# Ledger of designs, part 230: VHH binders against p49116

Target 1, 238 residues: p49116
Amino acid sequence: EGPLLSDTHVTFKLTMPSPMPEYLNVHYICESASRLLFLSMHWARSIPAFQALGQDCNTSLVRACWNELFTLGLAQCAQVMSLSTILAAIVNHLQNSIQEDKLSGDRIKQVMEHIWKLQEFCNSMAKLDIDGYEYAYLKAIVLFSPDHPGLTSTSQIEKFQEKAQMELQDYVQKTYSEDTYRLARILVRLPALRLMSSNITEELFFTGLIGNVSIDSIIPYILKMETAEYNGQITGAS
Below, E stands for the ipSAE of ESMFold2; O stands for the ipSAE of OpenDDE; V2 stands for 0.75 times the mean of E and O plus 0.25 times the DockQ between their complexes.

## First folded at step 13 (VHH)

Design p13 (framework vhh_7n9e_1)
Fold by ESMFold2-Fast, scan of step 13:
Structure p13 (fold): chain B 238 residues (1-238), chain A 120 residues (1-120)
Amino acid sequence: as target 1 above (238 residues)
Amino acid sequence: DVQLVESGGGLVQAGGSLRLSCAASGFTFRNYGMYWGRQAPGKGREWVSGISWSGGYTNYASSVKGRFTISRDNAKNTLYLQMNNLKPEDTALYYCARPGYGKQEESDYWGQGTQVTVSS
């Protein structure tokens, strides 16, 4: 049996909407986030091991982990997205909402805590200098999570997760042979992804797109798209 | 297809310096960590130094720490090894590598190597 991933899965190129507005707005943020989400779904769908699990299992896995995949994508694409600028603008807007007494203090606190956790995660990834290969395998580890409720084929999912962990270990040990702790430093970052609310992610990044439907509700549709349709969403091409 | 081509080796006296280069092609260089290895006559392969994609993290074998510096230029798809205070024990064929998929060394992509000879 060959490797879980290939060079095609290491490439992860986000194409941003043009033109970038002078002032950030919800439409630009939603379009940027949507492109990243579609890129992430297309990435998952391209993995032979993922395809082998079948449509129902694929849908269940992605519904369970889309927020973790999306957050890893935000960290990986932070520079091309100017994510720090987007988050700073959101924080400024929230602080002004507190001063104007327009939103609940508890609500604002929850959103601010989420933004702090996101910034901390992205900064940790940057400090570790995570590369495209490492990101691909971290995404594979979260994708092939056997511990979500309601999953079938959990033994095969666990096998693919273990294979992802092993191949990441091999890469890190070959590249940094005198650093026996780098893999541990990388892997201990992953549990933080599950502490981040998918509902708050939807509100911050997808408000203009979703209306009253959740991301997990549209996932089956996205996964069934033809390759040309995926490419259109990723690049904004007709 | 992945190709790695080393250059910059030669004969130097103990205490001298050399700068090795590795030209990479056939893959997106900036997406991968890279490493340098060496093989002395009659010895097994030895890992020398590794570098992360941006160059922000480096790692060195204890035998070369403080004397060698690994670096990269992603715009030029080139990996470098600056070797200072060379010792006769550094005499070896030096090769650059991209880690491959799988556990075995054979899965890695290696160049043909460039010979470094240090006279006493």
Scores: ipSAE 0.860, ipTM 0.947, lowest interface PAE 0.5, mean pLDDT 89

Design p14 (framework vhh_7n9e_1)
Fold by ESMFold2-Fast, scan of step 13:
Structure p14 (fold): chain B 238 residues (1-238), chain A 120 residues (1-120)
Amino acid sequence: as target 1 above (238 residues)
Amino acid sequence: DVQLVESGGGLVQAGGSLRLSCAASGFTFRNYGMYWGRQAPGKGREWVSGISWSGGYTNYASSVKGRFTISRDNAKNTLYLQMNNLKPEDTALYYCARPGYGKYEESDYWGQGTQVTVSS
């Protein structure tokens, strides 16, 4: 079998809403985040191994890991998004909310802790100078996680994760042959992604979504549309 | 198609310097780490130096550390190797490379190479 990913999966090009507003607002942040989330889901759907698992498994995997994929995307696209500027605006808003007694101090503390963890993660990735190939494979390792509750086909998912780990190892060893520890430095960053709350990510980046729609709730709908087209093309008699 | 074209090699005396260039095309250069390798007469390919996508991280074979400097210009899709204090044992065909999708070095994308000959 050929490689898990290809050059098309290494390209990850976020197109920001234009023009950028003079002052950052909830709508611009939400639109930017939604584009990144959609790009991340489209990226996952394009992987042949992912498609081979079937619609139900695909939905379960993405619902379990979307926050991890989104956070990796934030780190990868930090410059394009001006993420530091977005986070500074959010922090300023939260500090003003404390002074005006509009939000619980406990909630603000929890959100500030999340922002700190996110900044530390992005800073760690930047210091390691993670490239597009490395990001693609880190996303694949996260996507093909066999240990989420309720998954079927866990042995096949585990084999795809192992394949992703091996191909990442090959790349790092070929590129930086005298650095035997670079891969370990990269991989030890991944567990932090599971400590980041998806509820807080939704509050920070997706507040502009209409109604009470959660990211978890929209994932099955989006994946169903594209997976149905894929299945029709493969099994159709035309 | 991935294309890598090296230039800047030549004949130089021991203690001299050369600057190699590698023009990359057919892929998004900035998305990948890159490396330089060399093949000395009668030997297999040897890794020389690697560089991360932004140039923020570099790594060198012990035999060239302190003498060679790898760099890149993503705006020009170009990889460089500055070679100082050249020694006769540095004589080799120098290749730039993008790592490929596989475990074997033949899966990598290598240019045609540029010959470096160091006389005593």
Scores: ipSAE 0.844, ipTM 0.934, lowest interface PAE 0.7, mean pLDDT 87

Design p15 (framework vhh_7n9e_1; at its last look DockQ between E and O 0.96; V2 from the best seeds 0.86)
Fold by ESMFold2-Fast, scan of step 13:
Structure p15 (fold): chain B 238 residues (1-238), chain A 120 residues (1-120)
Amino acid sequence: as target 1 above (238 residues)
Amino acid sequence: DVQLVESGGGLVQAGGSLRLSCAASGFTFRNYGMYWGRQAPGKGREWVSGISWSGGYTNYASSVKGRFTISRDNAKNTLYLQMNNLKPEDTALYYCARPGYGKHEESDYWGQGTQVTVSS
């Protein structure tokens, strides 16, 4: 068997809605997040190993890990998205909600802790200067997680995850041959992704676009989208 | 179709300097870390230096640390190696490389190389 991924999978290009408004609003944030989510799902669909697992397994894997993939995508596309500006706008809105007594103090603390964890994650990835190849393989490691409940092809999924880990190791060792600890520094970032609440991610980035419908419930429909429909979503073109 | 073309080699006296360039094409240069390797006559390939996609992180073989500087210009799809205080032991064919999908250097994308000869 050839490599798990190819140069096509290292390419991950987010097209932002334009123009960026002077004052950020929920519509712009939700549209930007939706484009990233659709790009991430299209990326997963394009992997031959992922396709080989079959539709039911594909749906189960993406339902289990979409928040981890999305968060890696936020870190990878942080500059393109001006993510720091988006998060600052969210924090400002949250502070106004406190002042107006619209949200409980406990909920506000949970949301603020999530934002701080997200910022810490993105800053750590930026400090490590993670490249497109490294991001592609980190996403593959997250996607091919055999330990989610309800999976039926766990042996094959585990083999694909191990293949992803091996190929990432090979790349890092070849590129930075005198740095024996870089791979470890990269991989220890991944557990933090599972500590981030998918419900809070959904509230921060998707509430204005999908209403009361969960990301989990729409995943099967996104995975079945035709290429033309997908292209319309990621570019905002009709 | 990945292509890497090195230039800037030549004959130089010990203590001298050279700057190598590598023109990359056929892939999105900014998405990948890159490295320089060298091969002296009758010896195997030796890794010299690596650089992350933005240039924010660099790594050097102990034999060249403090003397060589790796850099890149993503707008020009070009990788550089500034070599100072050259020693006869630095005599080698210098290759620009993009890591490939596999464990061995044979899976990597290498240019034809540029010859560096350091006289005593």
Scores: ipSAE 0.870, ipTM 0.948, lowest interface PAE 0.5, mean pLDDT 89
Fold by ESMFold2, look of step 14:
Structure p15 (fold): chain B 238 residues (1-238), chain A 120 residues (1-120)
Amino acid sequence: as target 1 above (238 residues)
Amino acid sequence: DVQLVESGGGLVQAGGSLRLSCAASGFTFRNYGMYWGRQAPGKGREWVSGISWSGGYTNYASSVKGRFTISRDNAKNTLYLQMNNLKPEDTALYYCARPGYGKHEESDYWGQGTQVTVSS
């Protein structure tokens, strides 16, 4: 019944903390990333098909894919977030940590490989010039993935994913009628998202969270949290 | 409500040039790819050219490739079509469009069109 998404779901406006510091710091990076995470989770919550699956299924889906949604959000918002600058600052910090013997070599290698994979993903999306409509449907495709273990209602989830794929195909064909391969080029970017480590994402972007709480454990609270409550917590924290 | 308003059409001699504009409002222009279509008298609508959100990717019907150039200015919410070396076969009502959420082009958002007439 009707399209999976609407213009409301294509709108994805990230606002950055103010004021922007002269030099990027852990607190600014974490606040910026937290805003993207909140925006991404509430984007998913706003989709009627997602709401129809029920609260337990909603939480399970988001837990399974939050890092993929977040990474798509990073690629979509890379310019407004100054992501390349953030990643460069992190690399410089890691190099200083090596000089001061503060991190294990194995962890530093894992983090550097993750940064490289993230940069490659963002570059590939930029080369394709992915727009907000396409990002919204890519996010829907990763959100409604029926192949995550432990999900209920997988048949209905698969039907929603198929609908997202078909509506994306319709958009691409109507916009770029002479390019029969654009959809395939877009969709082959998605497997890279599953190679992104959620715990490294937490370390890169969420180190400043109070209590060292994992993102997947707070997802039920974020999904229930109203925008007014989130703004109150930001105001109280900084 | 999505609104698209074309302008820049007119009467031109074969071999001449025109530049069409499309003013967009009622949606966040930079979130979407856009395209131009045209409808000649007594014929169905024909896709002409598409452009990605930043202008980094463009795509053209074979009948206009090399002669037409699509572009956009996101600061002005405006889509453009530069038409060079016009032929009488290019005579049509030209529409700018934003894809809609349905399968068929009738679900897309179209302007009222601007007439281009190319005399022999």
Scores: ipSAE 0.751, ipTM 0.915, lowest interface PAE 1.0, mean pLDDT 87
Fold by OpenDDE, look of step 14:
Structure p15 (fold): chain B 238 residues (1-238), chain A 120 residues (1-120)
Amino acid sequence: as target 1 above (238 residues)
Amino acid sequence: DVQLVESGGGLVQAGGSLRLSCAASGFTFRNYGMYWGRQAPGKGREWVSGISWSGGYTNYASSVKGRFTISRDNAKNTLYLQMNNLKPEDTALYYCARPGYGKHEESDYWGQGTQVTVSS
């Protein structure tokens, strides 16, 4: 059996909306996030192993891990996105809501902690100097997680996850042969993803775009979207 | 197609220096960590040094640590190996490599290599 991923899966290029506004408004943030989400979903869809699981299982997997995939995408695309600036803008927008007493103290704390966690995670990944290959396999490990409730074909999912882990291990070992702990340093970052609330992520990045529609509800449509349609949307936007 | 072309090798006296270059093409260079290997006569391939995509992280074999420096220029799609204080035991065919997919190094992409000979 061949490798789980190929060079086509290592490539992960996000195109930002253009032009960038002087003031990062909610629309720009949501559009940027949407593009990343679509890119992440279509990346997953392009994996033969993912395709082999069938549409129902695929949808279930993505629903379970979209926040983690999105967060890994944020980390990977942090420079291109100017993520720090985006997060600062989000905080500024949040301040307006605070001034209007729309949020409880506890909710404010939760949201601010979430933003901190996102920034910290992305910083930690940058410090590790994770490359496109490693990101691809980390995303695969997250995608093929058998420990989500309600999944079918869990044995197959587990197999793919193991394969992803092994291939990542092989890559790290070949590239950095004298650093026997690099793989562990990379993998130990993954638990941080599980601490992040998908609801808060959705609120911060997508509320202005989809309103009351949940990411969960649109995932099946994104997965069915033609790549050409997606590309057209990217080029036609802004 | 992935292509790697090494250059900069030659004959040098012990204690001398060389700088190897590796020109990469056929793939997105910055998406991958890269490494240098070498093969001495009658010996197997040996890992020498690795570098992360941005160059922010480097790793070296114990035998070359402190003497060799790996670097890269992503704008030029070029990998470098600065070799100082060369020793006769450093004599080998040096090759740059992009990791492929799989456990075995045969899955990786190599150039033709450049010969480094260090005389006593």
Scores: ipSAE 0.913, ipTM 0.967, lowest interface PAE 0.4, mean pLDDT 93
ESMFold2 (binder alone), look of step 14: mean pLDDT 86; pTM 0.869

Design p16 (framework vhh_7n9e_1)
Fold by ESMFold2-Fast, scan of step 13:
Order: sequence, then structure tokens, then C-alpha cells
Structure p16 (fold): chain B 238 residues (1-238), chain A 120 residues (1-120)
Amino acid sequence: as target 1 above (238 residues)
Amino acid sequence: DVQLVESGGGLVQAGGSLRLSCAASGFTFRNYGMYWGRQAPGKGREWVSGISWSGGYTNYASSVKGRFTISRDNAKNTLYLQMNNLKPEDTALYYCARPGYGKNEESDYWGQGTQVTVSS
């Protein structure tokens, strides 16, 4: 068969809410993050290999890896999002919460460590000059992870992950033929994604969600949306 | 459809310089790393140099390192190869490429090439 991904999957265009407010608030941050999450879910759903696994498997995979996909998306879209400005606003809010004794020092420390890990990850990807093709395949490697507990069809998932790894390797070897270590430098960045807490990601980026619903709870609904509904959410056209 | 059009080749004396250009269309140029390859008469294709999407990372074949410089202008969808201190051994058809999907070089997108001839 053909390749795992196509040019359509390499294209990953985030449209930000306009205009950016004079003062960043929880609503703007949540709207921006929600658009990235919807774009990431729509991206995954558009992959023929992903569709072939069936709805139950699709839901289980995305529930297991959404934080890894979201974090890769943050790194890829860092400039479009002005991610450094968003993180600075979050840090400022956290410092104000410490001064008002609204949050424990231990909790603030955990959240700050998460932000520093996120910044380090994004900086490492920028230094490696990761392109859209490389990001698409890194997302595919993360998406088709057979390692998560409770998954069915793990043999087929593993085959799709191996296909993603092989196609990424071919791309890197063709592009940078004298650099035998570039692929290894890229791949050793991936384990850091699993060290970042999905609960802290929800707290940082999704606190503006009405009713404080978990991302885990909304994933099945997002995956069942039709393409027009996805596009509406991504662009904020509703 | 992916299209790559090379230009800038010609006849030059040993020790001379040439700058090759490659105009890309049919895809989002800035999303991909690109490379230059060459094929000398009667020989197989040889990879020459690769460049990352922003131009922040480059890689060169040992035979051209220090003499050739790869660069790109994403606003113009154009890839460049500056060739200095040319040698007769550099005589070849030069082509630009976008790496393709899958296991082998035949999946890559290549232009028709531009001929570089270096006289001794």
C-alpha cells in the first residue's frame, strides 16, 4: 500500500482567535488551546490507517495520547500562538495566586516545573529545526503507540507505528544523508512527552471550559463530529 | 502537483563559481526539508546537500563541504546552491528535490535538472 500520511497531513494550520486581547485572560487561552486540540483531533481522524482501526480503538488511542499530541502541536504552533506570551501570562497569574494564598506552594512548584519542561521541549524542537513532515510523523508515532494499557488491536497499531518510524527514517536519511545521528536526536525528545501530566495541561490551558469537564470526557464527542463541525470549532466561525 | 524547476547552470572554468536556483510550486515549500543531488555522465545519482525548513540546519557531502553553500528563501519558494572553487569532477546534471513518502529515492520529487560543466 501507499504511504501512511500525505501532504494533507503535513499541513497543520492553526487559526487563532482575532483580535488578541490587550490583557490575556483564561477565556482567550482556553479558546486558543481548544482550537489546537480540535485541529489535532481532526488531523488524527483524517488518517486512513487511524480510521481503519475502528471507533472504539480510535477513542482509546486518543484518550491515551491527547496530551502528547497537544504538546507536539504547541511546539509546532509556538510562533502562531505566541506561546511564550501565553506561558508568561499563566506564570504571572500563578505568582498572583501565591501572593493571595489561593494555591499551595507545592502545587505552584509542580505547575512551574511543568511549564519549564514544556519550554525546554519547545526550545529543543526549535533548535533541531523540525519541519512539518517531521512533526506529522512524530505525531503519528505518538498516536499509534501500542504500549498504552487496555488497548485492543495492538498488533495492527504496532504495524502502523513501525510504518511511521520507517517513513520518518527514510525522509531524514534522504534529506540529511551525511548526518547519521539526526534521527536519534529527534526521537530521544519523545519520551519527555510522557513525563508531562495531562492533568496539569488541563489546568494550564483548559480552565475556561464550562463546567470544568475533563478532556477525556469530550474526546468521544470531538471524534464523532463531522468535518464541517470540526472546521467551525477550529476557526471559531460558530 | 509538485513542480521543481532548476536554473543557473552553464559552462565554467575550474576554480570558478555558479549559483543554482530551484523554483518550487504545488506544495507548501516551508513545510519540507529540501536537497540538491547531481548525476555525472554514466554514473548514478549522488546526494550533494540538504537543508531544513528554516535554513537553520544544513548538511553536505564530503566532496563539496567548504565549497558549496545551500540556502533557501521561503517567501519566494526558492532553493539555492552557491558553488565555489568548482572542479572538473563537479561536472553533472544538478537537480533539486523534495523528499517523498516511503522507502526509496524513486518516491522523491525531482526537477529536470540544470547542466553544470567545469572545464579544466
Scores: ipSAE 0.860, ipTM 0.943, lowest interface PAE 0.5, mean pLDDT 89

Design p17 (framework vhh_7n9e_1; at its last look DockQ between E and O 0.95; V2 from the best seeds 0.86)
Fold by ESMFold2, look of step 14:
Structure p17 (fold): chain B 238 residues (1-238), chain A 120 residues (1-120)
Amino acid sequence: as target 1 above (238 residues)
Amino acid sequence: DVQLVESGGGLVQAGGSLRLSCAASGFRFRNYGMYWGRQAPGKGREWVSGISWSGGYTNYASSVKGRFTISRDNAKNTLYLQMNNLKPEDTALYYCARPGYGKTEESDYWGQGTQVTVSS
């Protein structure tokens, strides 16, 4: 009956590909995003409560929320990733697609709205000065959501989410005792994550994946993959 | 192992100033908010001030607001409390803390404290 998370789960260190190219390209962006996705999935895998749900429930849960976890990871790692620079480069490429008439106006509008929402989300998290403890528990709240269709064990998932909410509440109250609204300000940012499109996230960050596979289809393999195996498969495949 | 070591306390006249330091080790300092508490003789612990991981958000007990300033230096893994216009009522053992995992303050990490004594 210990706490849901530990210091190990609070530490979330993203290592970027080296060296950074002089000009951003699809391969650098995709490798960077893949490292964040791997880190996020293995973060979830490391949680004892997640392990207790069983393999089928694990994959269903991550399939349902991977984009939300990824987006929280983008916000948490925005500076180390130079996310603002990556998004600016993507916007420039989209503007060139308008000039060359390569994409429909409706699709471009959808993608631009998504980028804007992502930037606003990351900015709001930075303004709140969300720390590693708070991010870890926000990710846990998102991971253990019983609301997604097709899930089994929803009562146990709900209990884990309640535990994550309670432990985050305890942390915020102990650290900032005179601010009764900080938890509420943090939690009201989460609904924006449901507005993020998995399809568009794949287009923005994962276009360079070989075979044009969806993230949904590779999640079971990522969850089973060892860190050394991942590094060998991704970096040694060229 | 988590260690917090406070320093900078001492005897000071009312109206004076002191700067407290707290050296942190055994954990990634940048991942956590931190806080100062104090305990007057024969009394329970009182929360004094909290600070977010980058220092971008700070929060103060009403009794010290406007007089105390919390800050941190993540490169040095050090938390600070600048105490100005000190009053005899500020006399206490001052401790820095990092919240732990669990429901109560008893699960938190804190140091042995540094004594601040304010004379009339």
Scores: ipSAE 0.761, ipTM 0.918, lowest interface PAE 1.0, mean pLDDT 87
Fold by OpenDDE, look of step 14:
Structure p17 (fold): chain B 238 residues (1-238), chain A 120 residues (1-120)
Amino acid sequence: as target 1 above (238 residues)
Amino acid sequence: DVQLVESGGGLVQAGGSLRLSCAASGFRFRNYGMYWGRQAPGKGREWVSGISWSGGYTNYASSVKGRFTISRDNAKNTLYLQMNNLKPEDTALYYCARPGYGKTEESDYWGQGTQVTVSS
């Protein structure tokens, strides 16, 4: 059996909306986030193993892990996105909401902690100097997680996850032969992803665009979207 | 197609220095960590040094640590190996490599290599 991923899957290029506004408004943030989300979903869809699981299982997997995939995408694309600037803008927008007494003290704390966790995660990944290959396999490991409730074909999913882990291990071992702990250092970052609330992520990055529609509800449509349509949206959003 | 072309090898006296270059093409260079290997006569392939995509992380075989420096220029798609204080035991065919998708090095991409000979 061939490898789980190929060079096509290692490539992960996000195109930002243009032009960048002087002030990062909610629309720009949401558009940027949407592009990343679409890119992440299409990336998943391009994996033969993912395709082999069938549409229902695929949808279930993505619904379960979209926040983790999105977060990994943020980390990977942090420089291109100017993520720090985006997060600062989000905080500023949040402050306006706070002044309007729309949020409870507890909610404010939760949201601010989430932003902090997100920034910390991305910083930690940058410190590890994770490359496109490693990101691809980390995303695969997250995608093919068998421990989500309600999944079908869990044995197959587990197999793919193991394959992803093994191939990542092989890569790290070949590239960094004298660093026997690099793989472990990378993998121990994954638990942080599951501590992040998908609801808060959705609120911060997508509320201005999708309104009351949940990411969960639109995932099936994104997965069915043609690549050409996606590309057209990317170019047309300029 | 993935292509790697090494250069900079030659004959040098013990204690001398060489700088190897590896020109990469046919793939997105910055997406991958890269590594240098070498093969001495009658010996198997040996890992020498690795570098992360940005160059922010490097590691070295114990035999070359403190003497060799790996670096890269992503804008030029070029990998480098600065070799100082060369020893006769460093004599080998040096090759740059991009990791492939497999357990063994056979799945990786290599150049033709450049010969480094260190005389005593």
Scores: ipSAE 0.903, ipTM 0.963, lowest interface PAE 0.5, mean pLDDT 93
Fold by ESMFold2-Fast, scan of step 13:
Structure p17 (fold): chain B 238 residues (1-238), chain A 120 residues (1-120)
Amino acid sequence: as target 1 above (238 residues)
Amino acid sequence: DVQLVESGGGLVQAGGSLRLSCAASGFRFRNYGMYWGRQAPGKGREWVSGISWSGGYTNYASSVKGRFTISRDNAKNTLYLQMNNLKPEDTALYYCARPGYGKTEESDYWGQGTQVTVSS
């Protein structure tokens, strides 16, 4: 009956660690990325439709799409993160690794291709001037993907995805009534998210994680965190 | 509680100019695209112009393209419509809007509007 999302879900505010170090390091990048990941999980957890699917389905959905949600978050928060500066530091480190023969050329090529795809994605979103409402609904479309292997309740997930698509369409058509192509330009950006490797995202942004744990393994714990703990993670309060 | 307050309307002669303002409050203005609409006497509502969150993308009804310019100042939570080379057929109540949740414009948020009258 009611809309899938509310103004609360359109608000997506990332608080960066301060101060920014003179030279970027693995720990600063990892803390920044972890804050964005926790903000993204908290965002998903707060959606009534998502809650209605139940804990097991919620965990399965987020484990399947966290990389897509994280990448949308990187694009949305690119300015506040100084993402271009972070990516430049990573590229410099990789180039030094080539010079020192510490990593295979094939692996470095894969990582550089991933960085290029990420930059192209962020540039495309910036060129389209995607707003907070549009980002919220793109994240909802990605979250409520019924086509991941092993999912239950796929009919209900598909209905929520269709609802997200319809509400995004309504917004775009009302805002830009003479532009019949804008929605299509926005939606065709989404398939690129599935071409990006979650393993490479972990290597680039989460190398500083203590205990050498995968993002897939921690998702159930993040989704169970109380609101105060979520707020602590996204603001860096301890 | 979303509030939109329009101002800047008035009486102007054909060929003249007016600048409309819309003061927004009760929501994070920079998160949303915005639009201007108008309703002429005895006619239905007409969409006039839309603008993306940063102002980087704008869109105009064919009837006003080249004469009207939509803009915004996110620091002031204010939306603007610069109207040049006004014509008698531009006479209408002008309202700003934030798109709401749902297909119809009745779900949108807008104020009472500001009257623009263009004499021949």
Scores: ipSAE 0.865, ipTM 0.948, lowest interface PAE 0.5, mean pLDDT 89
ESMFold2 (binder alone), look of step 14: mean pLDDT 87; pTM 0.881

